VH-VL binders against S-adenosyl-L-methionine-dependent tRNA 4-demethylwyosine synthase (TYW1). Designs and how they scored, part 1

Every score and structure here is a prediction.

Target 1, 149 residues: S-adenosyl-L-methionine-dependent tRNA 4-demethylwyosine synthase (TYW1), of Arabidopsis thaliana (Mouse-ear cress) (q8rxn5r50to198)
Amino acid sequence: GKIFFISQTGTAKALAQRLHELCASNDIAFDIVDPHSYEPEDLPKETLVLFIASTWDGGKPPKNGEFLVNWLGESAEDFRVGSLLLSDCKFAVFGVGSRAYGESYNAVAKELSSRMIGLGGLEMIPVGEGDVDDGELDRAFQDWCDGVI
Unless a header shows other numbers, all headers, positions and changes below count from the first letter of the chain; Kabat numbers aren't used for antibody chains.
F stands for the ipSAE by ESMFold2-Fast; E and O both for that by ESMFold2, at different seeds; each is averaged over both directions (binder to target, target to binder). V2 = 0.75 x the mean of E and O + 0.25 x the DockQ between their complexes.
Where letters were taken out, [cut] stands.
Atom coordinates printed by the task and the answers are left out, and those that the model quotes come from them; centres of patches stay.

## First folded at step 1 (VH-VL)

Design n4
Fold by ESMFold2, look of step 5:
Structure n4 (fold): chain C 149 residues (1-149), chain A 123 residues (1-123), chain B 107 residues (1-107)
Amino acid sequence: as target 1 above (149 residues)
Amino acid sequence: QVQLVESGGGVVQPGRSLRLDCKASGFTFSTYGMHWVRQAPGKGLEWVAVISYDGSKKYYADSVKGRFTISRDNSKNTLFLQMNSLRAEDTAVYYCARDKGYSSGWYEGFDYWGQGTLVTVSS
Amino acid sequence: EIVLTQSPATLSLSPGERATLSCRASQSISSYLAWYQQKPGQAPRLLIYDASNRATGIPARFSGSGSGTDFTLTISSLEPEDFAVYYCQQRSDWPPTFGQGTKVEIK
């Protein structure tokens, strides 16, 4: 399995490290991946993928995840890419956002979920929605982790 | 290394059929869209057809629609072009070409091509 | 369908000279244009994609520019191996048409 972090300031990366440690404690091996260095064409080969993604700059992904997020969007709309590209892939997404931005709240996490589903991926649990401004981020993350494990 | 090798070309009379094969190696064939492009002797390039990575979508040039069928067998890493009702104007070298299967189809070119196979339609 | 018109049809130059090849589209194709090189008896080779990005392994002497309807391929200093036919291709709309080619030959 792979844990992708999409992070501007390091919050999503830190949460990815916590998830990796929790999985290791439950004898579940994952690789933590910076999507900047990941080739998206390898995604159809993955069977289990976890995303921890922050939303930045008015609903846009942080820089390290732009290529992967754009690739998913383009693939979902490209007629040369079949609608079952990711049919062997189970996934879950946790978003790190801020309710102060209304419609942009966790936009990247919602985009990831929508595109993975549109390419045939199997969503294990609903998108986890974390809010950096309400003081409940850690509890929301832990609840999501419990659902994934 | 990426390789594409066409075969099945030859000399046939008008109205007859011919099937071209393109064997792929050195990459994960089942994740790429594939194209056929032809070039009449002494002429430029003409796009012929495309098939999506899983075979679910196919598109054709108007000049071949209804006569040619593109297909693929991902278990054998092979692309096919079935050419029926051949005409003299179908005489060309036929190339298979790889497209990046994950991008929107309009942002990158055909990055690998086969060597081509000659089809001559003549009485 | 979108027609691509290349000019000149033939460009006769010596090694070391600068080559400028033009491709004009019948309607706007934004930046969705690729350039290919084809040597006699060989398959085409991708040089430039998305109007200005060099493909992997293409020397820096090749550059592309343009947007909309007018595009240019420039070879800053011709090498002996650059004498070939060059094609542009648009990928903005179906079918993904090619230009008719520009032959770059030794003067």
Scores: ipSAE 0.000, ipTM 0.514, lowest interface PAE 12.7, mean pLDDT 85
Fold by ESMFold2 at other seeds, look of step 5:
Structure n4 (fold): chain C 149 residues (1-149), chain A 123 residues (1-123), chain B 107 residues (1-107)
Amino acid sequence: as target 1 above (149 residues)
Amino acid sequence: QVQLVESGGGVVQPGRSLRLDCKASGFTFSTYGMHWVRQAPGKGLEWVAVISYDGSKKYYADSVKGRFTISRDNSKNTLFLQMNSLRAEDTAVYYCARDKGYSSGWYEGFDYWGQGTLVTVSS
Amino acid sequence: EIVLTQSPATLSLSPGERATLSCRASQSISSYLAWYQQKPGQAPRLLIYDASNRATGIPARFSGSGSGTDFTLTISSLEPEDFAVYYCQQRSDWPPTFGQGTKVEIK
């Protein structure tokens, strides 16, 4: 399985490392992946994918995840890509955002989930919604992790 | 029953100030982000400003930055727009709108709007 | 900022006809698009959210579709109360912007 971190300030990366450690302690093997180094056309070959994604500037993904997120959007619109492209891929998404932005709250995580579902992916649990401003980010993340495992 | 009621519009000369109020009822005002949107006579909709549910974050359209201030008083269920240094191009109907936000990856739009209040800036 | 271009500017149709309204974004906005109806002298009314979901209380004759850059609002059979101006709005990037509107009027 793969854990993708999409991180602007390092928070999503740190949470991905915590998830990796938790999975390892439960004998679940995952690779932590920086999507900058990942070829998106390999995604249909994955059977289990976890995303930890922050939202930055105007609801945009951090740069390290921009290509992967754009690829998912283009694939959903490409007639040559069937709606079953990711049908063997189970996934879950945890978002790191801020309610202070209202309409942009966890926009990247919500977009990822929508695009994965649109391509036939199997969502394991609802999108986890972390808020860096409410003091409950760690508990929201732990609850989401418990649901994934 | 959600209700938003704007007030404070009127006719003012360029360079003057006005404050707009938006009184909310029928929902838990303190849990929603709120927007101001304006519409010049015969024109389309233009977003003006947003304030977070607790008032800690604010953003403005470039056309009003430095002149307008959005604020809220959650104890009185009221949203405000302080409009300073008014220009003729600020003439519009001003609406307050509730931000439904996102739910499970779905953008849910501005689900409730007030009736609007007219601001006319004319010499 | 993201520009939304609506077409046509005016759509002249008779009651009972099918209306098709287009909204094109200058860059991908995923599905973060809403449609609003505005009648003269009234505030906008939310019709469609997330590109394709009808808001509460909106009649089934209204439907939305599209993702990425090209979006469509369809009114399957126009009723007299549907003659109004329609706006699309995106929330993908700052500032949240509206299209210029499509007026649906009686032929």
Scores: ipSAE 0.000, ipTM 0.498, lowest interface PAE 16.4, mean pLDDT 84

Design t12
Fold by ESMFold2 at other seeds, look of step 3:
Structure t12 (fold): chain C 149 residues (1-149), chain A 123 residues (1-123), chain B 108 residues (1-108)
Amino acid sequence: as target 1 above (149 residues)
Amino acid sequence: QMQLVESGGGVVQPGRSLRLSCAASGFTFRNYGMHWVRQAPGKGLEWVAVISYDGSNKHYADSVKGRFTITRDNSKNTLNLQMNSLRAEDTAVYYCATHYSSSWFEKGAFDIWGQGTMVTVSS
Amino acid sequence: SYVLTQPPSVSVAPGQTARITCGGNNIGSKSVHWYQQKPGQAPVLVVYYDSDRPSWIPERFSGSNSGNTATLTISRGEAGDEADYYCQVWDSSSDHVVFGGGTKLTVL
């Protein structure tokens, strides 16, 4: 499997590293991946993918994940791309956001989930919704990890 | 179900005008740049023009610059080519195609083509 | 403007490998796309970004690009491969598309 972090300031990256350690302690091998250096055309070949994604100002993805998120959006709206492109791929998404953003709360994580599902991906558990402003981020993340593992 | 269909071809005299249309279906037209490519009988492919997704940027081959105008109507999913001051050398099959394959790193591959419409310029 | 040069024709015996070249100054710094066109039909993309294939194109079709030459290679040539083949680049300095002159492949 692969763990993708989409992070501007390092919070999502730190959580991805924590997830990677937890998976390793349970004998589950994952590669931790910066999507900036990942070729999105390889995504249909993946069987298990975990996303830790933060939402940046205005509901935008951080720059390191912008290409992957946009590629997914284009692919999901492109009728040339089969609706089963990712049908062999299981995935889960944890979002790092803030309820202070209102409508943009965890927008990137929600978009990722929607696009993966629209391309036939198999969502393992509901999107994990972390909030950096309520002091419960670590509990929300741990609960999501427990559901994935 | 993705489809590009050209129309408006025909026989015209030199110096006259003709308007080509390309109807798009099965994809989100407004997100993609569009091209016209032509092919004279028995000859190779010749790029004609490009228009950006929102219509704000246009480029033309030197052979048609100043005579041809590319436009689009995103509300109707339609690409157009206005062809003025037509010459015998403009005789060709005209294709519309997407400038699409990967919008973010190595664009320029045409993976969707129309069937073409024939323009004949003769006296 | 930027120019791509292809041989006008290439012949190959059935079952043999055909190689079609596309010459251009510093073409190795550009992404090269290849199209197959049969009589009366629109072109079909067979290789893009130098060496990638659409999933519906047989693995017999491959490409390479280095220096001043890009090459389309068709292994185990078949009569069904007879067509015109065009190379194409995007010239980012002019925002122009450039096609090669085309190569007629004959399988005999």
Scores: ipSAE 0.000, ipTM 0.497, lowest interface PAE 15.0, mean pLDDT 85
Fold by ESMFold2, look of step 3:
Structure t12 (fold): chain C 149 residues (1-149), chain A 123 residues (1-123), chain B 108 residues (1-108)
Amino acid sequence: as target 1 above (149 residues)
Amino acid sequence: QMQLVESGGGVVQPGRSLRLSCAASGFTFRNYGMHWVRQAPGKGLEWVAVISYDGSNKHYADSVKGRFTITRDNSKNTLNLQMNSLRAEDTAVYYCATHYSSSWFEKGAFDIWGQGTMVTVSS
Amino acid sequence: SYVLTQPPSVSVAPGQTARITCGGNNIGSKSVHWYQQKPGQAPVLVVYYDSDRPSWIPERFSGSNSGNTATLTISRGEAGDEADYYCQVWDSSSDHVVFGGGTKLTVL
């Protein structure tokens, strides 16, 4: 399996590393992947994908994940791409956001989930919603991890 | 191994019909739109038609609209081109192609091509 | 429909850089793809999305696209690069694929 981090300042990356450690302690092997260097066309080959994604300025993805997020959006709306492209791929998404963004709260994580589902991906659990400003981020993340493991 | 194999080419008189087939293997055919592209002897590439992944949406080059029909059968992994009212100008090698590995689907590239089947329309 | 214009031929000496142009109205706002075709063979993708390269294509192949011109650049030209080269876009206004007329590259 693969754990993708979409991170501007390192928070989502640190959570991805923590998830990787939790998986390893349960004898579940994952690769941590920076989407900047990932070929999106390889995604249909993946059987298990976990996303830890932050929402950046204006509800936009951090730069390291911009291409992957855009690729998913374009694929989901292309009449030439089948709605079952990712049908062998199970996934889960945890969002790192701030309720100060209002409607943009965890927008990237919600978009990822919507696009993965629209391409046939099998969502393991609901999108995890972390808030960097409420002091509960670690607890929200741990609860989400427990649901994934 | 991903591949496309065309068949059904041959020699035919003007005004007659031919049906081309393209057999796909090594990828999930039903996930991708499919195209026909042709090349007259000594000439450049000319796009002919596209069909959506489920067959519900089709577009044709102006030169073939009303005479050619693109179809697909996802249960058999086949793409077809019915060519009616053939003209000498339709003489070409016909390729099927798709954008399986392209990174931008609406603006993506053809990275999987068949080897082509020759259609000759002569009187 | 939308038209792409390529020079009919380009010649370069071995070891020199070849540049093949693809002209189109506001082509810089479109994604341009390039194909190599050798005699008797199907086309092979060499550059896509203006400047990206499939992993099996040598780094000597590169592309750029701005304004009204896209360019395929082949550095250190070799005899093995002799082929016809086509540019291609998707025209969203007509839902058509458009190819350029092709450029024959000769290395002598």
Scores: ipSAE 0.000, ipTM 0.591, lowest interface PAE 10.9, mean pLDDT 86

Design t7
Fold by ESMFold2, look of step 2:
Structure t7 (fold): chain C 149 residues (1-149), chain A 122 residues (1-122), chain B 108 residues (1-108)
Amino acid sequence: as target 1 above (149 residues)
Amino acid sequence: QMQLVESGGGVVQPGRSLRLSCAASGFTFSSYGMHWVRQAPGKGLEWVAVISYDGSKKHYADSVKGRFTITRDNSKNTLNLQMNSLRAEDTAVYYCARLKYSGSYYTAFDIWGQGTMVTVSS
Amino acid sequence: SYVLTQPPSVSVAPGQTARITCGGNNIGSKNVHWYQQKPGQAPVLVVYDDSDRPSWIPERFSGSNSGNTATLTISRGEAGDEADYYCQVWDSSSDLVVFGGGTKLTVL
């Protein structure tokens, strides 16, 4: 499997490292991946994908994940692309956001989930919603991890 | 084993019709956009038409608009090309091809059939 | 409308590097795909998205794309590389597929 981090300041990356360590301690092999260096066309080849994604200013993805997020959005709307592109791929998404963004709260994580489902992906658990400002981020993340394992 | 097999080629007179079929196996046909590409004897590749995975959208090269119709039957894993009002310049090997997905919408064709020959001659 | 231009032929000595060009207005802003076709056979994808290879294609095949020229490079050319090679793009303004005219590679 793959663990993708989409991170501006390093928070989502640090959480992805924790998830990777938890998976390793349970004898579950995952690669941690910076999507900047990942070819989106390889995503249909993946059978298990975990996303840890921040939302940045204006509801936008951090730069390292922008190409992958845009690719998913464009693929979901492209009539030349099959709606079962990711039908062999199981996934889960945890969002790192701030309620200070209002309607953009965890927008990237919610968009990822919507697009993965629209392309046939199998969502393992509901989108995890972390808030950097409410003091409960670590607990929300741990609860989400428990559901993934 | 992913496979595309064209059939229905033959020799026909100008002005007549012919229907090509492409049978798909080894992959989920209903999840992929499909194309027809042709190649006249001794010439290069020429794109003909595309149909979306669910059949809702179609595009044609200008050279065949109004004469050719691309269709698909996802229940039978079959792509079709109805060719009406055939002309000598439609003489070619016709390939069906599967779209390789890419996030840029500028994607390649990763699976091709072996082609079926259509000859339009009097 | 959008036109891709390829040289009709390229010749290289065995063991040498072959370069096959594909010219187009601002082709560097497009994703270029390359196909190999041997006589009597269907095309085979060898390079996609300018520079990526399918996993079964040897690393001797590589691609680049900038400005008005995309290039397929085949290092250490061998007789098995003799084929016609086609470049291909999507023309986003017309939503159509465009192929180059093809280049015959000869290894002597």
Scores: ipSAE 0.000, ipTM 0.510, lowest interface PAE 16.3, mean pLDDT 85
Fold by ESMFold2 at other seeds, look of step 2:
Structure t7 (fold): chain C 149 residues (1-149), chain A 122 residues (1-122), chain B 108 residues (1-108)
Amino acid sequence: as target 1 above (149 residues)
Amino acid sequence: QMQLVESGGGVVQPGRSLRLSCAASGFTFSSYGMHWVRQAPGKGLEWVAVISYDGSKKHYADSVKGRFTITRDNSKNTLNLQMNSLRAEDTAVYYCARLKYSGSYYTAFDIWGQGTMVTVSS
Amino acid sequence: SYVLTQPPSVSVAPGQTARITCGGNNIGSKNVHWYQQKPGQAPVLVVYDDSDRPSWIPERFSGSNSGNTATLTISRGEAGDEADYYCQVWDSSSDLVVFGGGTKLTVL
């Protein structure tokens, strides 16, 4: 499987590293992937994908994930693409956001989930919604990890 | 058991209208983009139109824009082609076809109907 | 708009390899699909994404795509392979489906 981190300041990356360690301790091998270095057209070949994604700066994805997030959006809107493009792929998404964004709170994570589902992906658990401002981010993340594993 | 069956073809005069239907069975119709492709007698294949899986996006060949309308009803597993202002050059066998998963884009047609003949003549 | 060019006909002796070409400017950057159509029948997909084959299509059918030419190869040609063959791409500039003009394969 693959763990994608979409991170501006490193928070989502650090959480991805924690998830990777937790998976390894359960004998589940994952590769941590920076989406900047990933070819999005390989995504239909993946069978298990975990996203840890920040939403900042007006509800937009961090720069390292822009290409992948845009590719998913474009694929979901492409009339040549059926809703089974990602039908072999199980996934889960954890969002790192701030309620200070209001309706943009965890917008990237919600968009990722919506696009993955719209392309046939199999959502393992509901989107995890972390808030950097409420002091409970670590607990929310751990609860989500427990649900994934 | 995956099947597409076209109907509604016939002989009509120029300027008249005709509505084609395509009934799908044996697969989850609402998950696939659908196309119409036609073939004039003794000629090659010509793409006509596409509709996205949810019906929200449509695109047409230049030769039929403004005259043909592609629609779908996912609750009935039916694809339709409304053909208005028909011309002699629209005479063809009309096939409905399903997109295949291709790894990056679903761009090949893996399931075809047997076609329905439309003849436009005085 | 984008044009695909196929020879109108190709002939091979039984047991020999048939090669059907599909010419297009920089076609090597596109995914090429191939269809077989026998008289009075609907087209059947035989090769997709340049070189992939549906599991029900015999391994004798193969494809390649490089530069300005895509090729459908049918090894050990049989009378049952006689058909019209069409190549097809999507043209990204117009978002249109483009078919080649078709090639009639004869196995003499």
Scores: ipSAE 0.000, ipTM 0.554, lowest interface PAE 11.7, mean pLDDT 86

